# Designs tried in a protein design chat: VH-VL binders against UPF0738 protein ABC2521. Part 2

Target 1, 124 residues: UPF0738 protein ABC2521, of Shouchella clausii (q5wf04)
Amino acid sequence: MKQYKVSAIEVDEEASTVELEEEIDAQLAARLKPGKRVLVDSDQYAFIYILEDEEAFYAIRFEKNVWPALNEAHKLKTSYYVKLNEHTRLALVDMEEELVFLLENIRGNGNYGEAFEQAVNDAF

## First folded at step 4 (VH-VL)

Design a13 (from c12 with heavy chain Y105F H107K; framework fv_cixutumumab)
Fold by ESMFold2-Fast, scan of step 4:
Parts: structure tokens; C-alpha cells; sequence
Structure a13 (fold): chain C 124 residues (1-124), chain A 125 residues (1-125), chain B 108 residues (1-108)
């Protein structure tokens, strides 16, 4: 699975714009749609939003360095959009709903390991 | 309503293999894992393994390692479970079920909320 | 032996309360999920995440946990509740699912 790292999140009161370290080319960007799913990479301290096209899945990685901005967006309950390139953005449908579920699920149950749970509790 | 539709009953000889299919509706393949659970006549439920279709990676219960292969075809939203080297004790109803999983590694399943109706596999000479 | 242990059978009188238990060390770390199965049918999810009910499951069903034990409680048992009940959770690694042996509930 191709992975794209988030470099920054621009948080506004009602909408947050997710910026990637590298642009997604125009042809692929035109085919991408939201997968409506967030996964946890507890070993590398990341939340991963899934995008898809007809052929494959793609990962948008929210690594620990962007968690402060992610928490700001979370507290405001914003909508999320990822900037795929200069001309294309895509709504991350269900991002906040998935994040709310995961943050509650991580807290206190040990499912993700103590170190990851503590890092999430410290950030959110 | 979300549904899982399984292939029909099979009668197999010892030593052969069987491949059961499970076709999922809706967005199941982008959000959920597909688990396989079997039940021998008069016995309890036994988890065999599962797959997160977005990764194409499968996890197997230790008892079935080396005999079971679970795959998924995203384009048809269909998961498959193939069991090889069949023995009479493999006679069972085989269920597919969608399972919630939050793990990037395709592990850590939570609960199975939608189940197929089951496929009966009979292994006899 | 199973990582999750259930008594094989239990009985309850119509309208009374019954508790079905599941024991295993992994339940200290992971919540149990409960499934109901009637003869000739696929299992139905009745409780997940300790005490959450899916839509359509009557409120007489509830879940609880304490230490290494998870319990499914049916308050005011009905005839239609007669079934096998299975607990389900993770193994000690957290990577695989394991089932209890099942409890056959008879409603008298």
C-alpha cells in the first residue's frame, strides 16, 4: 500500500486542511475517494486514514509530530480535507467520527500497548 | 441491509481441498475484516482466521496454520477460505463474518456483527 | 483446553434472571463479545464492548466484567432466549479471536 505522510494540518474553526509531504499526481488524485476508515499503527505512533481508487488503497499517515494540530481539530470537531495537490482536495469523510471512536477505544483497555496508550493520552 | 452471501454446500474426499466464497455488500471491504469461523456437528464455534481486505494480509489461528489460506478480491468484494489436506474432522459448517478491526497490521479484531448463513462441508470417502 | 471457559449448560425459569459466565486471563485486558445461536442458524451478536447492544437486541440483555470474568445477564428470560451462548475475545497476544466452549440455556 502506497503511503503519504501528513506534513501539517491547518486548523480553522469549522474545517481543517491536511497537507502532505509530497503531492499526489493529478491522474491519481482525480480517481481517489475516501475510504471512511482510520487505522492505528501503534508501533510507529500513527493514525492512518484510508483512501481508495478502483485498483488499490492508499494511506494518509498522521504521525506523532502532527498530533497537536490533530487534537486542535478534534476539540473543534471540524470537517477534514486533504490537499492532494495544488488543484485537488478531497473530504476525509468520517475522519472525526472514526477518531472519536478510536480515542475512546484506546483509553484504558491496553489493546494497543501501554506506551502507545500513554502517548495518545498525552496528546489528546 | 449489509449481507454476506456464501457459496453452496460441498462434499469432499479426504486429502482434497475446499474453497468457500463469501461475497460482501456495501462498504464492508474498506472498513471491516472478514473472519472465518467453523462449527463441527454438535460442537462449538472455532475461529480459523481473518483478512483485512485493504491490506490483503491474513491472520490464521495456530491450529490451522499451513492448511488454511484466506484471500480477498476487492473488485468483487469477495473473500475466500481454502482448507487443504481435508480430514473427516473437518466436516463442519463454515461461516464468514465481518469483524471490526482498528489495527494497521490487520490484527486485533473486535466483534463480528454480520454473519453469512454458513456453508456445509462434508468430508467422506 | 480453551483460553475462555464457559459452563456447558444452565437453566432458568421463565421470567427469572440468569447469568452466563466466561473466564480467561485475556479478559483482564479485552472485553468479551457475546453471540446467541439457535439450532440451524448462524450466530447473532448480542453484546459487544462489554455492555453495548446492537440495534434490535432487547434491553433485558446486558454485559459486565470483573477481573478475568465476563458475564452475560438476561433479566426476565423469555422462551425465545433458549439458545447456545458463546463468549468471544482475543487471545493473550491480542492478534487472534478465541471462543468459549458455549453455554446451552434452557428456559423452563
Amino acid sequence: as target 1 above (124 residues)
Amino acid sequence: EVQLVQSGAEVKKPGSSVKVSCKASGGTFSKYAISWVRQAPGQGLEWMGGIIPIFGTANYAQKFQGRVTITADKSTSTAYMELSSLRSEDTAVYYCARAYSSSWFGKNYYYMDVWGKGTTVTVSS
Amino acid sequence: SSELTQDPAVSVALGQTVRITCQGDSLRSYYATWYQQKPGQAPILVIYGENNRPSGIPDRFSGSSSGNTASLTITGAQAEDEADYYCNSRDSSGNHLVFGGGTKLTVL
Scores: ipSAE 0.228, ipTM 0.739, lowest interface PAE 3.8, mean pLDDT 88

Design a14 (from c12 with heavy chain S30R; framework fv_cixutumumab)
Fold by ESMFold2-Fast, scan of step 4:
Structure a14 (fold): chain C 124 residues (1-124), chain A 125 residues (1-125), chain B 108 residues (1-108)
Amino acid sequence: as target 1 above (124 residues)
Amino acid sequence: EVQLVQSGAEVKKPGSSVKVSCKASGGTFRKYAISWVRQAPGQGLEWMGGIIPIFGTANYAQKFQGRVTITADKSTSTAYMELSSLRSEDTAVYYCARAYSSSWYGHNYYYMDVWGKGTTVTVSS
Amino acid sequence: SSELTQDPAVSVALGQTVRITCQGDSLRSYYATWYQQKPGQAPILVIYGENNRPSGIPDRFSGSSSGNTASLTITGAQAEDEADYYCNSRDSSGNHLVFGGGTKLTVL
């Protein structure tokens, strides 16, 4: 699965803009839709939001370096948008709902391993 | 309250197939996998397989590979388990359960927190 | 042979503590999950992730792990705890789930 790393999150009162390390080309960007799902990569310390098109899935990776900004957006309960390129942004539908569920689930359950749980507790 | 609603009891002849349905409420299909677990009369629980409905990715226990097919219809929020070439020892209660899964590949159908009431399948000789 | 082994039956006096055990090599790598099942009912999740209780499960239920063994402990057993208890974990590949044979708990 093609993965895009988040370089920064620009947090405003009502909306947060997720910026990627590499831009998504215009043809692919036009057909991408929110997958409304966040997965956990506990080995590499990332939250992964899923995008999809008719043919495949794509990962938007929120690695540990952007967790401080992600926590600011989480505290404000903002909506989230990913900037796919200069001309296109896409709403990350259910991002905050998924993050709330995962943060609650991660606390104290051991499913993700002790080191990952501790890193999440330290950041959020 | 989140619930899984299963189809009704079935009586089947040996050699036939059965298809059991499991309808999920709310957002179950978006972040959970659906597992199928059976229990023969007086016996223990046996995991058959599961599916991550949003991706359509299914995974089967080795014992059932070749006989079981698990599918999901996202538009109706319904998962299905079809078991073919039925034998008398397939007589059991078949449960669907939502399983928390953090994995894209379905490698961690970790825990099952909501269960359907079960569907009794009787294979009569 | 079951990949996860449980004793078939155990008894406990009302108000006393009982420990139900589950043994298997996969438990060295993966936590056990515990389910309670009463006659005619679907299983209920009682412990996951070694020692986490879902909402609504009484404090008297706890889990622990050591080596190839996982344990479910009920402190101050109540009559309503009489049931079958199943451990559940992953097989050695991590790709499939495997249940223990179940332990029937009788509360005397």
Scores: ipSAE 0.136, ipTM 0.685, lowest interface PAE 4.5, mean pLDDT 87

Design a17 (from c12 with heavy chain I54L F55Y; framework fv_cixutumumab)
Fold by ESMFold2-Fast, scan of step 4:
Structure a17 (fold): chain C 124 residues (1-124), chain A 125 residues (1-125), chain B 108 residues (1-108)
Amino acid sequence: as target 1 above (124 residues)
Amino acid sequence: EVQLVQSGAEVKKPGSSVKVSCKASGGTFSKYAISWVRQAPGQGLEWMGGIIPLYGTANYAQKFQGRVTITADKSTSTAYMELSSLRSEDTAVYYCARAYSSSWYGHNYYYMDVWGKGTTVTVSS
Amino acid sequence: SSELTQDPAVSVALGQTVRITCQGDSLRSYYATWYQQKPGQAPILVIYGENNRPSGIPDRFSGSSSGNTASLTITGAQAEDEADYYCNSRDSSGNHLVFGGGTKLTVL
């Protein structure tokens, strides 16, 4: 699965804009839809939002370096949008709902390992 | 909500293989894992394994490793469970179920909120 | 050698409270999920994540955990609650699901 790393999150009162290290091609960007799912990469300390098209899935990686900004957006309960390229942005539908569920699920649950659980508790 | 539709009942001879299908409708196939659970007549539930269609990587209960294969086809939103080298003890109802999995690596299955109606497999000579 | 242990049967009088228990070392780390199964039907999810109810499950059903034991409590049992109840959780590795042997609840 193709992965795109988040370089920064611009947090505003109502909406947060997720910026990627690599721009997504205009043709692919036109086909992408929100997968409405966030996964945990406990080995590499990331939250991963899933995008999809008719053929494949694509990962948007929120690595530990952007967790401070992600926590600001989380506390404000903003909507999230990812900037796919200079001309296209896409709503990350259910991002906040998924994040709320995962943060609660990680707390006190050994499935992710103690080191990851502690890192999440420290950040959020 | 997602509905899971399973293939029809099968009667198989010992030593053969059976492949049961599970088609998801109404939801995003990528959001959930698909688990397979069986139940022999008058017995309890037994988890066989699951797959996260997102990766195509399956995870199997130790008892079934080597003779069960779970696959998924995103284009048709269909998961499959194939069980080989059938024995009379494999006579059971086989269920597919939608499971929440939060793991990027596909090993963390949480709860099964939507179940298929089951496929009866009878192994008889 | 089952990783999760349940008593095979329990009875409760109509309108009374019953507790069904599930015991295993993995429950120290992972919450139990509970499923109800009536004859000839697929299981249905009753409780997940210790004490969360899916939409449509009556509030008389609740879950709790302490140490290596998880419990499903039905407060004010009704005739339609007569069924088999299965606990479900992770094995010791956290990578696979395991079911308890099931408890048959009879409502007298």
Scores: ipSAE 0.294, ipTM 0.723, lowest interface PAE 2.6, mean pLDDT 87

Design a18 (from c12 with heavy chain I54F F55L; framework fv_cixutumumab)
Fold by ESMFold2-Fast, scan of step 4:
Structure a18 (fold): chain C 124 residues (1-124), chain A 125 residues (1-125), chain B 108 residues (1-108)
Amino acid sequence: as target 1 above (124 residues)
Amino acid sequence: EVQLVQSGAEVKKPGSSVKVSCKASGGTFSKYAISWVRQAPGQGLEWMGGIIPFLGTANYAQKFQGRVTITADKSTSTAYMELSSLRSEDTAVYYCARAYSSSWYGHNYYYMDVWGKGTTVTVSS
Amino acid sequence: SSELTQDPAVSVALGQTVRITCQGDSLRSYYATWYQQKPGQAPILVIYGENNRPSGIPDRFSGSSSGNTASLTITGAQAEDEADYYCNSRDSSGNHLVFGGGTKLTVL
């Protein structure tokens, strides 16, 4: 699965804009849709939002370095949009709902390992 | 209203293979995993394995590794469980069930909230 | 024996409280999920995580855990609660799901 790393999150009162390290080309960007899923990479300390097109899935990686900004967006309960390129943005549908569920699920159940749980508790 | 619709009952001879299908509604394949669970007559539930269609990863319980194959076809929203080298001990009801999984690595299944009605597989000579 | 152990049978009188127990070392790390199964039917999710109820499950059902033990409690058992109850969690590796052997609940 092709992965795109988040470089920054610009947090505003009602909406947060997710910026990627690598721009997505216009043709692919036009085909992408929100997968409405967030996964946990407990080994590499990331939350991963899934995008899809007719052929494949694509990962948007929120690594530990952007968790402070992600927590600010989370506290404000904003909508999330990812800037695929200069002319295209896409709503990350269900991002906040998925994040709320995962943060509660991670707390205290041991499924993700103590180190990851501690890192999440420290950030959120 | 999410449903899992399974294929019909099968009677198979020892040594043959069976392939059971499970058709999921709507967006299930973009969000959830499909688990396969069997139950022999009068016995308990036994997890066989599962697949996360949107990641393309399948996981198998140790007892069934080498004999079970779980696949998914996104275009038809259908998951399949194929069990080979059938023995009389494989006589059971086979269920598919929708499972939540949050693992990037395609394992760590959680609760199963929607179940198919089951497919009875009888292995006899 | 099995990785998750349940007593095979338990009885409760109408209106009384019963606790069904699941035991295994993996429960120190992973919460149990509980399923109800009536004869001829597919299992139904009753409790997930430690103590979350799906929509439609009566509030008389609750879950708890302590150490290597998970419990399903039915407060004020009804006749329709008569069924087999299975706990479900992960195996010792954390990579596969494992069911307990099931507990047959009889409502007297």
Scores: ipSAE 0.328, ipTM 0.769, lowest interface PAE 2.9, mean pLDDT 88

Design a23 (from c12 with heavy chain S102T, light chain S92K; framework fv_cixutumumab)
Fold by ESMFold2-Fast, scan of step 4:
Structure a23 (fold): chain C 124 residues (1-124), chain A 125 residues (1-125), chain B 108 residues (1-108)
Amino acid sequence: as target 1 above (124 residues)
Amino acid sequence: EVQLVQSGAEVKKPGSSVKVSCKASGGTFSKYAISWVRQAPGQGLEWMGGIIPIFGTANYAQKFQGRVTITADKSTSTAYMELSSLRSEDTAVYYCARAYSTSWYGHNYYYMDVWGKGTTVTVSS
Amino acid sequence: SSELTQDPAVSVALGQTVRITCQGDSLRSYYATWYQQKPGQAPILVIYGENNRPSGIPDRFSGSSSGNTASLTITGAQAEDEADYYCNSRDKSGNHLVFGGGTKLTVL
């Protein structure tokens, strides 16, 4: 699975714009759809939003360095959009709903490991 | 309402293979994992393996490694379980079930909340 | 089969409390999930995580965990609770699911 790392999150009252380290090709960007799912990478300390097209899945990685901005967006309960390139953005449908669920699920749950749970508790 | 619709009953000869399908509805395919669980007559439940469609990675119980193949077709929202080298002991009801998983590594199955009705496979000569 | 151990049968009088147990080393690290199965039917999820009930499951069902043991408790057993109960968790590697052998509950 091709992975794209988040470089920054620009947080406004109603919407947050997710910026990537690597710009997504215009042809691929036109095909991408929100996968409406967030996964936990407890080994590398990341939340991963899934995008898809008819052929494959793609990962948008929110690593620990962007968690302060992610927490700001979370507290404001914003909508999320990922900037795929200079001309295209895509709504990360259900991002906040998935994040709320995961943050609750991680607390007191041994399935993620103690180190990851502590890091999440410290950040959120 | 989410449903898992399984293919119909099969009667197979020893040494052949069987491929059971499980069609998911209601957005289950990309969000959840699909597990396969079998039950021989009068016996308990036995987990065979599962697949998380977003990774394409299947995970198999030790007993079935080498004989079972679990696949998923995103375009039709259908998961498949193929069991080869059939023996009479493989006579069982085969269930597919939706499993919730939050792990990026694809091996964190939490619970199976939606089950198919089961497919009866009879292996007889 | 040998990784999670359940007693094969247990009985309870109507209206009394019964506890069904599941034992295995992996339960020190992972929570048990419980399934109810009636003859001729697919299993039904009863408890997931340690003690979460799906919508539609009566509040008389509860789960608990201590050390290498997980328990399903039915407080005030009813006739319709007569069924086979299976615990489910991960194997020692954490990579595969394993079922207990099942406990047949008879409501007298």
Scores: ipSAE 0.351, ipTM 0.747, lowest interface PAE 2.0, mean pLDDT 88

Design a24 (from c12 with light chain E50Q S93Y; framework fv_cixutumumab)
Fold by ESMFold2-Fast, scan of step 4:
Structure a24 (fold): chain C 124 residues (1-124), chain A 125 residues (1-125), chain B 108 residues (1-108)
Amino acid sequence: as target 1 above (124 residues)
Amino acid sequence: EVQLVQSGAEVKKPGSSVKVSCKASGGTFSKYAISWVRQAPGQGLEWMGGIIPIFGTANYAQKFQGRVTITADKSTSTAYMELSSLRSEDTAVYYCARAYSSSWYGHNYYYMDVWGKGTTVTVSS
Amino acid sequence: SSELTQDPAVSVALGQTVRITCQGDSLRSYYATWYQQKPGQAPILVIYGQNNRPSGIPDRFSGSSSGNTASLTITGAQAEDEADYYCNSRDSYGNHLVFGGGTKLTVL
């Protein structure tokens, strides 16, 4: 699965804009839809939002370095949008709902390992 | 409502293979992992392996590595567990179960909250 | 399996408290999940994580963990609680799931 790493999150009062390290081609960007789910990569300290088209899945990676900004967006309960390229932006539907669920699940479940759970508790 | 519907009972000869199916409904197939768990008569539960259908990644318990194959067909929302080189000790009820997993790697299967009713496989000569 | 150890059987008098234990080194890092199984039926999820109950599971069921031991406690056992109870957690490498051998609970 192709993965796109988040370089920064611009947090505003009602909306947060997720910026990627590399642009997504215009043709692919036009086909992408929100997958409405977030996964945890506990080994590499990342939250991964899933995008999809008719044929495949794609990962948007929120690594530890952007967690401070992610926490700001989380506390404000903003909507999230990912800037796929200079001309295309996509709503990350259910991002906040998924994040709320995962943060509670991580804190009480112990299945992500102690180090990851501690890192999440420190950041959020 | 989420349901897992398994194929019917099988009687197999030693040395043959069996392929049990598990059809998922209610959106389960696209979002969750499917685990396979067996139980020999009068014995405990034994995890065999699991798959995250949307990624096609399968993980197997060491005991079954090389004999079990778990696959998923996205077009029919069906997961399969195929066990080869059958022995009499493989006589068991085979369950599929939905595993809540938020793990990117597919091996963090957490809890199994929805279970199929089981498929009885009898291996006898 | 040797990775998670449960006592084969325990008994409890109606209305009393019983604690079923599961022991293994992986429990130092990962919480146990508990399943109840009655004869001829598929298992049902009773507790996941440290002490989370699925919808429909009575609050007399609770979970706890300390060190390499996880426990399922039934406070005020009822006749319907008579069943086999299995703990479930990760193998020694944290990659795959492993069940304990199961504990037969008899309600006297």
Scores: ipSAE 0.214, ipTM 0.734, lowest interface PAE 3.7, mean pLDDT 87

Design a25 (from c12 with heavy chain S101D S102V; framework fv_cixutumumab)
Fold by ESMFold2-Fast, scan of step 4:
Structure a25 (fold): chain C 124 residues (1-124), chain A 125 residues (1-125), chain B 108 residues (1-108)
Amino acid sequence: as target 1 above (124 residues)
Amino acid sequence: EVQLVQSGAEVKKPGSSVKVSCKASGGTFSKYAISWVRQAPGQGLEWMGGIIPIFGTANYAQKFQGRVTITADKSTSTAYMELSSLRSEDTAVYYCARAYDVSWYGHNYYYMDVWGKGTTVTVSS
Amino acid sequence: SSELTQDPAVSVALGQTVRITCQGDSLRSYYATWYQQKPGQAPILVIYGENNRPSGIPDRFSGSSSGNTASLTITGAQAEDEADYYCNSRDSSGNHLVFGGGTKLTVL
């Protein structure tokens, strides 16, 4: 699966804009839709939002370095949008709902390992 | 509403292979993991393995490692379980089930909320 | 499975409370999930994440856990609850799922 790393999150009161390290090609950007799922990469300390088109999936990676900004957006309960390139932005539908579920699910159940659970508890 | 439709019953000879299909109808096949669980006559449930279609990596129970292959085809919303080197002990009903899995690596199969009706595989002389 | 242990059978009188138990060291770290299976049918999810009920599961079903033991409790058992019940959790590595051997519940 093609992966795109988040470089920064610009947090405003109502909406947060997710910036990527690599721009997404205009043709692909036009086809992408929100997958409405967030996965956990506990080995690499990342939350991964899934985008999709008719043929494939694409990962938007929120690595540990952006967790402070992600937590600010989380506290404000903002909507999330990813800037795919200079001309295209896409809503990350259900991002906050998925994050709420995951933060609760990670706490105290041991599913993701002690080190990852501690890192998440420290950040959120 | 999501349903999982499995392929029909099969009779196989020892040493052959069987490939069971599981097609998701309705809902969001690609957002969830698919697990395979079998049950021999009069016996309990046994987890064989699973796959999260989005990253394509399957995870297998130790007992089946080397004999089972689980794959998924997003274009047809179908998951497959192939079991090779069949023995009489492989006679069982094979279920596919949708698992809620939030792990990037596909090894945190949280719970299975939608089940197929099962495929009977009989291995005999 | 040897990792999760269930008693093979239990009985309960109509309208009374029964507790089905599942024991294993992995339950100290991971919650149990419970499945109900009736003859000739696929399993049905009854409880997940310790004590969550899917839509459609009656509130007489509840889950709990303490130490290495998980329990499924049916308060006010009904005839339709007669079935096999399986606990499910992760093995000691956390990477694979394992089922308990199943408990046959008879409602008298």
Scores: ipSAE 0.211, ipTM 0.715, lowest interface PAE 4.0, mean pLDDT 87

Design j04 (from i07 with heavy chain Y102W Y103T; framework fv_izeltabart)
Fold by ESMFold2-Fast, scan of step 4:
Structure j04 (fold): chain C 124 residues (1-124), chain A 125 residues (1-125), chain B 111 residues (1-111)
Amino acid sequence: as target 1 above (124 residues)
Amino acid sequence: EVQLVESGGGLVKPGGSLRLSCAASGFTFSNYGMHWVRQAPGKGLEWVGEISYSGSNTNYNEKFKSRFTISLDNSKNTLYLQMGSLRAEDTAVYYCAKVGTWTDFWSGYSKLDVWGQGTTVTVSS
Amino acid sequence: DIVMTQSPDSLAVSLGERATISCKASQSVSSGYSSYMNWYQQKPGQPPKLLIYGASTRATGIPARFSGSGSGTDFTLTISSLEPEDFATYYCQQANSFPYTFGQGTKLEIK
């Protein structure tokens, strides 16, 4: 699965803009749709928002370095948009709803491993 | 250790409806994505659809989108497949299956690692 | 939709011999990071059982005689030395995109 790392989150009162380390080309960007789910990569300390097109899944990776900004957006309950390139923004539908559920699920849940659970508890 | 048990299958007439249930033991659905897969007599496996661990988001095979609905009741730890406008070609064994891992839902997202025994739906002509 | 095609449809082999089953995808099921391709074993009257995931990783409890290989569009499941319990139908499945799709199955029979 292709993965795109988040470089920063610009948090505003109603909306947060997710910036990527590399741009997604215009042809792919036009095909991408929100997958409406967030997964956990506990080994690499990341939350993953899934995007998809007719052919594949794509991961938007929220690694530990952006968790402080992610927590600010989470506390404000903002909408999320990812900037795919200079011309295209895509709504991360249900990002906040999925994040709320995941954060509750991680607390006291040994399936994620102690180190990951502690890192999430420290950040959120 | 972990198990899935389907129920609710039976005989229906064309145009009828059925609701299938899938109950988990040894884990809770809120920790894993859940899938429905069917198999017609003597045929191969066909993916019906899936629901996220939160129960909020679903994806379907286009064949079933308008007639079938997947839902999750986390309070009862029960997964459902509501089937409407049934046709003879919907006759099959219906399995529920989970994805995910004990340590990382991301790495397990793509695999169906636990399956139920299946429940049979027969649509008579 | 990605179409998965297995070959052969059926295969007759003797105990202790090697069996190989092929699976071809109509388009790549690999990204730069991983191949989302799985293999399942199914016996009559039973649900499928996961054997291999991510093209080459054995599922928990699966004997070492089972191995998977391949990338892109071409994948192979190999059983190095057949045991009596291995006679079953085998299915490949891609999880690179929705809808998830399965091959038509390969039936392994005693020769």
Scores: ipSAE 0.013, ipTM 0.661, lowest interface PAE 7.5, mean pLDDT 86

Design k01 (from r10 with heavy chain S58T; framework fv_rocatinlimab)
Fold by ESMFold2-Fast, scan of step 4:
Structure k01 (fold): chain C 124 residues (1-124), chain A 124 residues (1-124), chain B 107 residues (1-107)
Amino acid sequence: as target 1 above (124 residues)
Amino acid sequence: QITLKESGPTLVKPKQTLTLTCTFSGFSLSTSGLGVGWIRQPPGKALEWLAVIYWDDTKLYSPSLKSRLTITKDTSKNQVVLTMTNMDPVDTATYYCATHRIAYSSGPLYFDYWGQGTLVTVSS
Amino acid sequence: EIVLTQSPGTLSLSPGERATLSCRASQSVTSSYLAWYQQKPGQAPRLLIYDASSRATGIPDRFSGSGSGTDFTLTISRLEPEDFAVYYCQQYGKSWTFGGGTKVEIK
C-alpha cells in the first residue's frame, strides 16, 4: 500500500486541514475517495486513514509527531480534509468517528502493547 | 482455497484462561487489506463478535469483553490466537474464526470465510 | 452500540414461496455496511450479501438484499429446500454487531 506521511495539521474550530510531506499528482488525486476507515500501526506509532481508488488502497499516515495537533482536532470534533495537492482537497469522511472508536478501544486495555497504549494515553 | 480451523480445549473450568488457535491456509495475513476475527455463538443464541486482528497488527476488541481478551498473530505459522481470561459458564459457546477484507469500491469489512467452529464448554 | 432487530423471529413457508426478512437498526448504519449470513444446524455461517445489496461469490441470484439507513431487507425470491436455515444480519460500520436471527422453516 502506498503511504503518504502527514507533515502537519492546521486546526481550526470547525475544520482541520491535513498537509502531506509529498503532494499527490492531479490524475491520482482526481480518482481518490475516502475509505472511511482508520487503522493502527502500533509498532510504528501511527494512525492510518485509508483512501482508495478502483484498483488500490493508499494510506494517509498520522505518525506520533503530529499527534499533538491531531488531539487538538479531536478535542474540537472538527471535520478533516486532506490537501492532496495545491488544487485538490478531499474530505476524510468519518475520520473523527473512527478515531473516537479506536481511542476508546485502545484505552484501558494492554492488548495493544503497554508502550503503545501509554503513548496514546499521553497524547490523547 | 481458503480454509480456517479452530483448535483448543473443549472443556474449561470456571476462572481459568481459554486459549484458542485459528490455523489458516490459502492466504497470508501479511497481505494488505486482510484480517481475521473471532466470533462466538452460545448454544441456540445469536452470533457475538469478540476481536479482530489485521495484517498490520491493528487489533479491535468487543467493548464489553475487552478487559478479558487478547488477540495475536503469528504470520509465519499462519495462525491467529485468542486468549480469554476468567472463564464463566455463560462463556460456553461455539467459537469461530473468520476472515474479512477491505473491498476496493467501498472499503468496508465483512466476514467472508469461516472455520467450522469449536465448542468450548465451561463447567465446574 | 448499534442494536439490530430482526423480524419475524420465525418465518414458516413452503418451497417455491417468496421469503422477506427484515433487519432494523437502532441508529443509521454507516454507508449501508450491512451483511447477511445463512446458518444451517451444526454449520458455520455463510456470507450471502454484503454492503446491503452486493451478492457474495457463488450465491444464487434468488437471494437479494436492499435497504439503507435503519431498514434493511433480505429477499429469497423462490425458496429451495436448501434455503431453510437461520439468517443473521450484521453491521460493520463502527464495530461488528449481529441481529438475533430469523429462522426460515418448512410450513
Scores: ipSAE 0.011, ipTM 0.557, lowest interface PAE 9.2, mean pLDDT 85

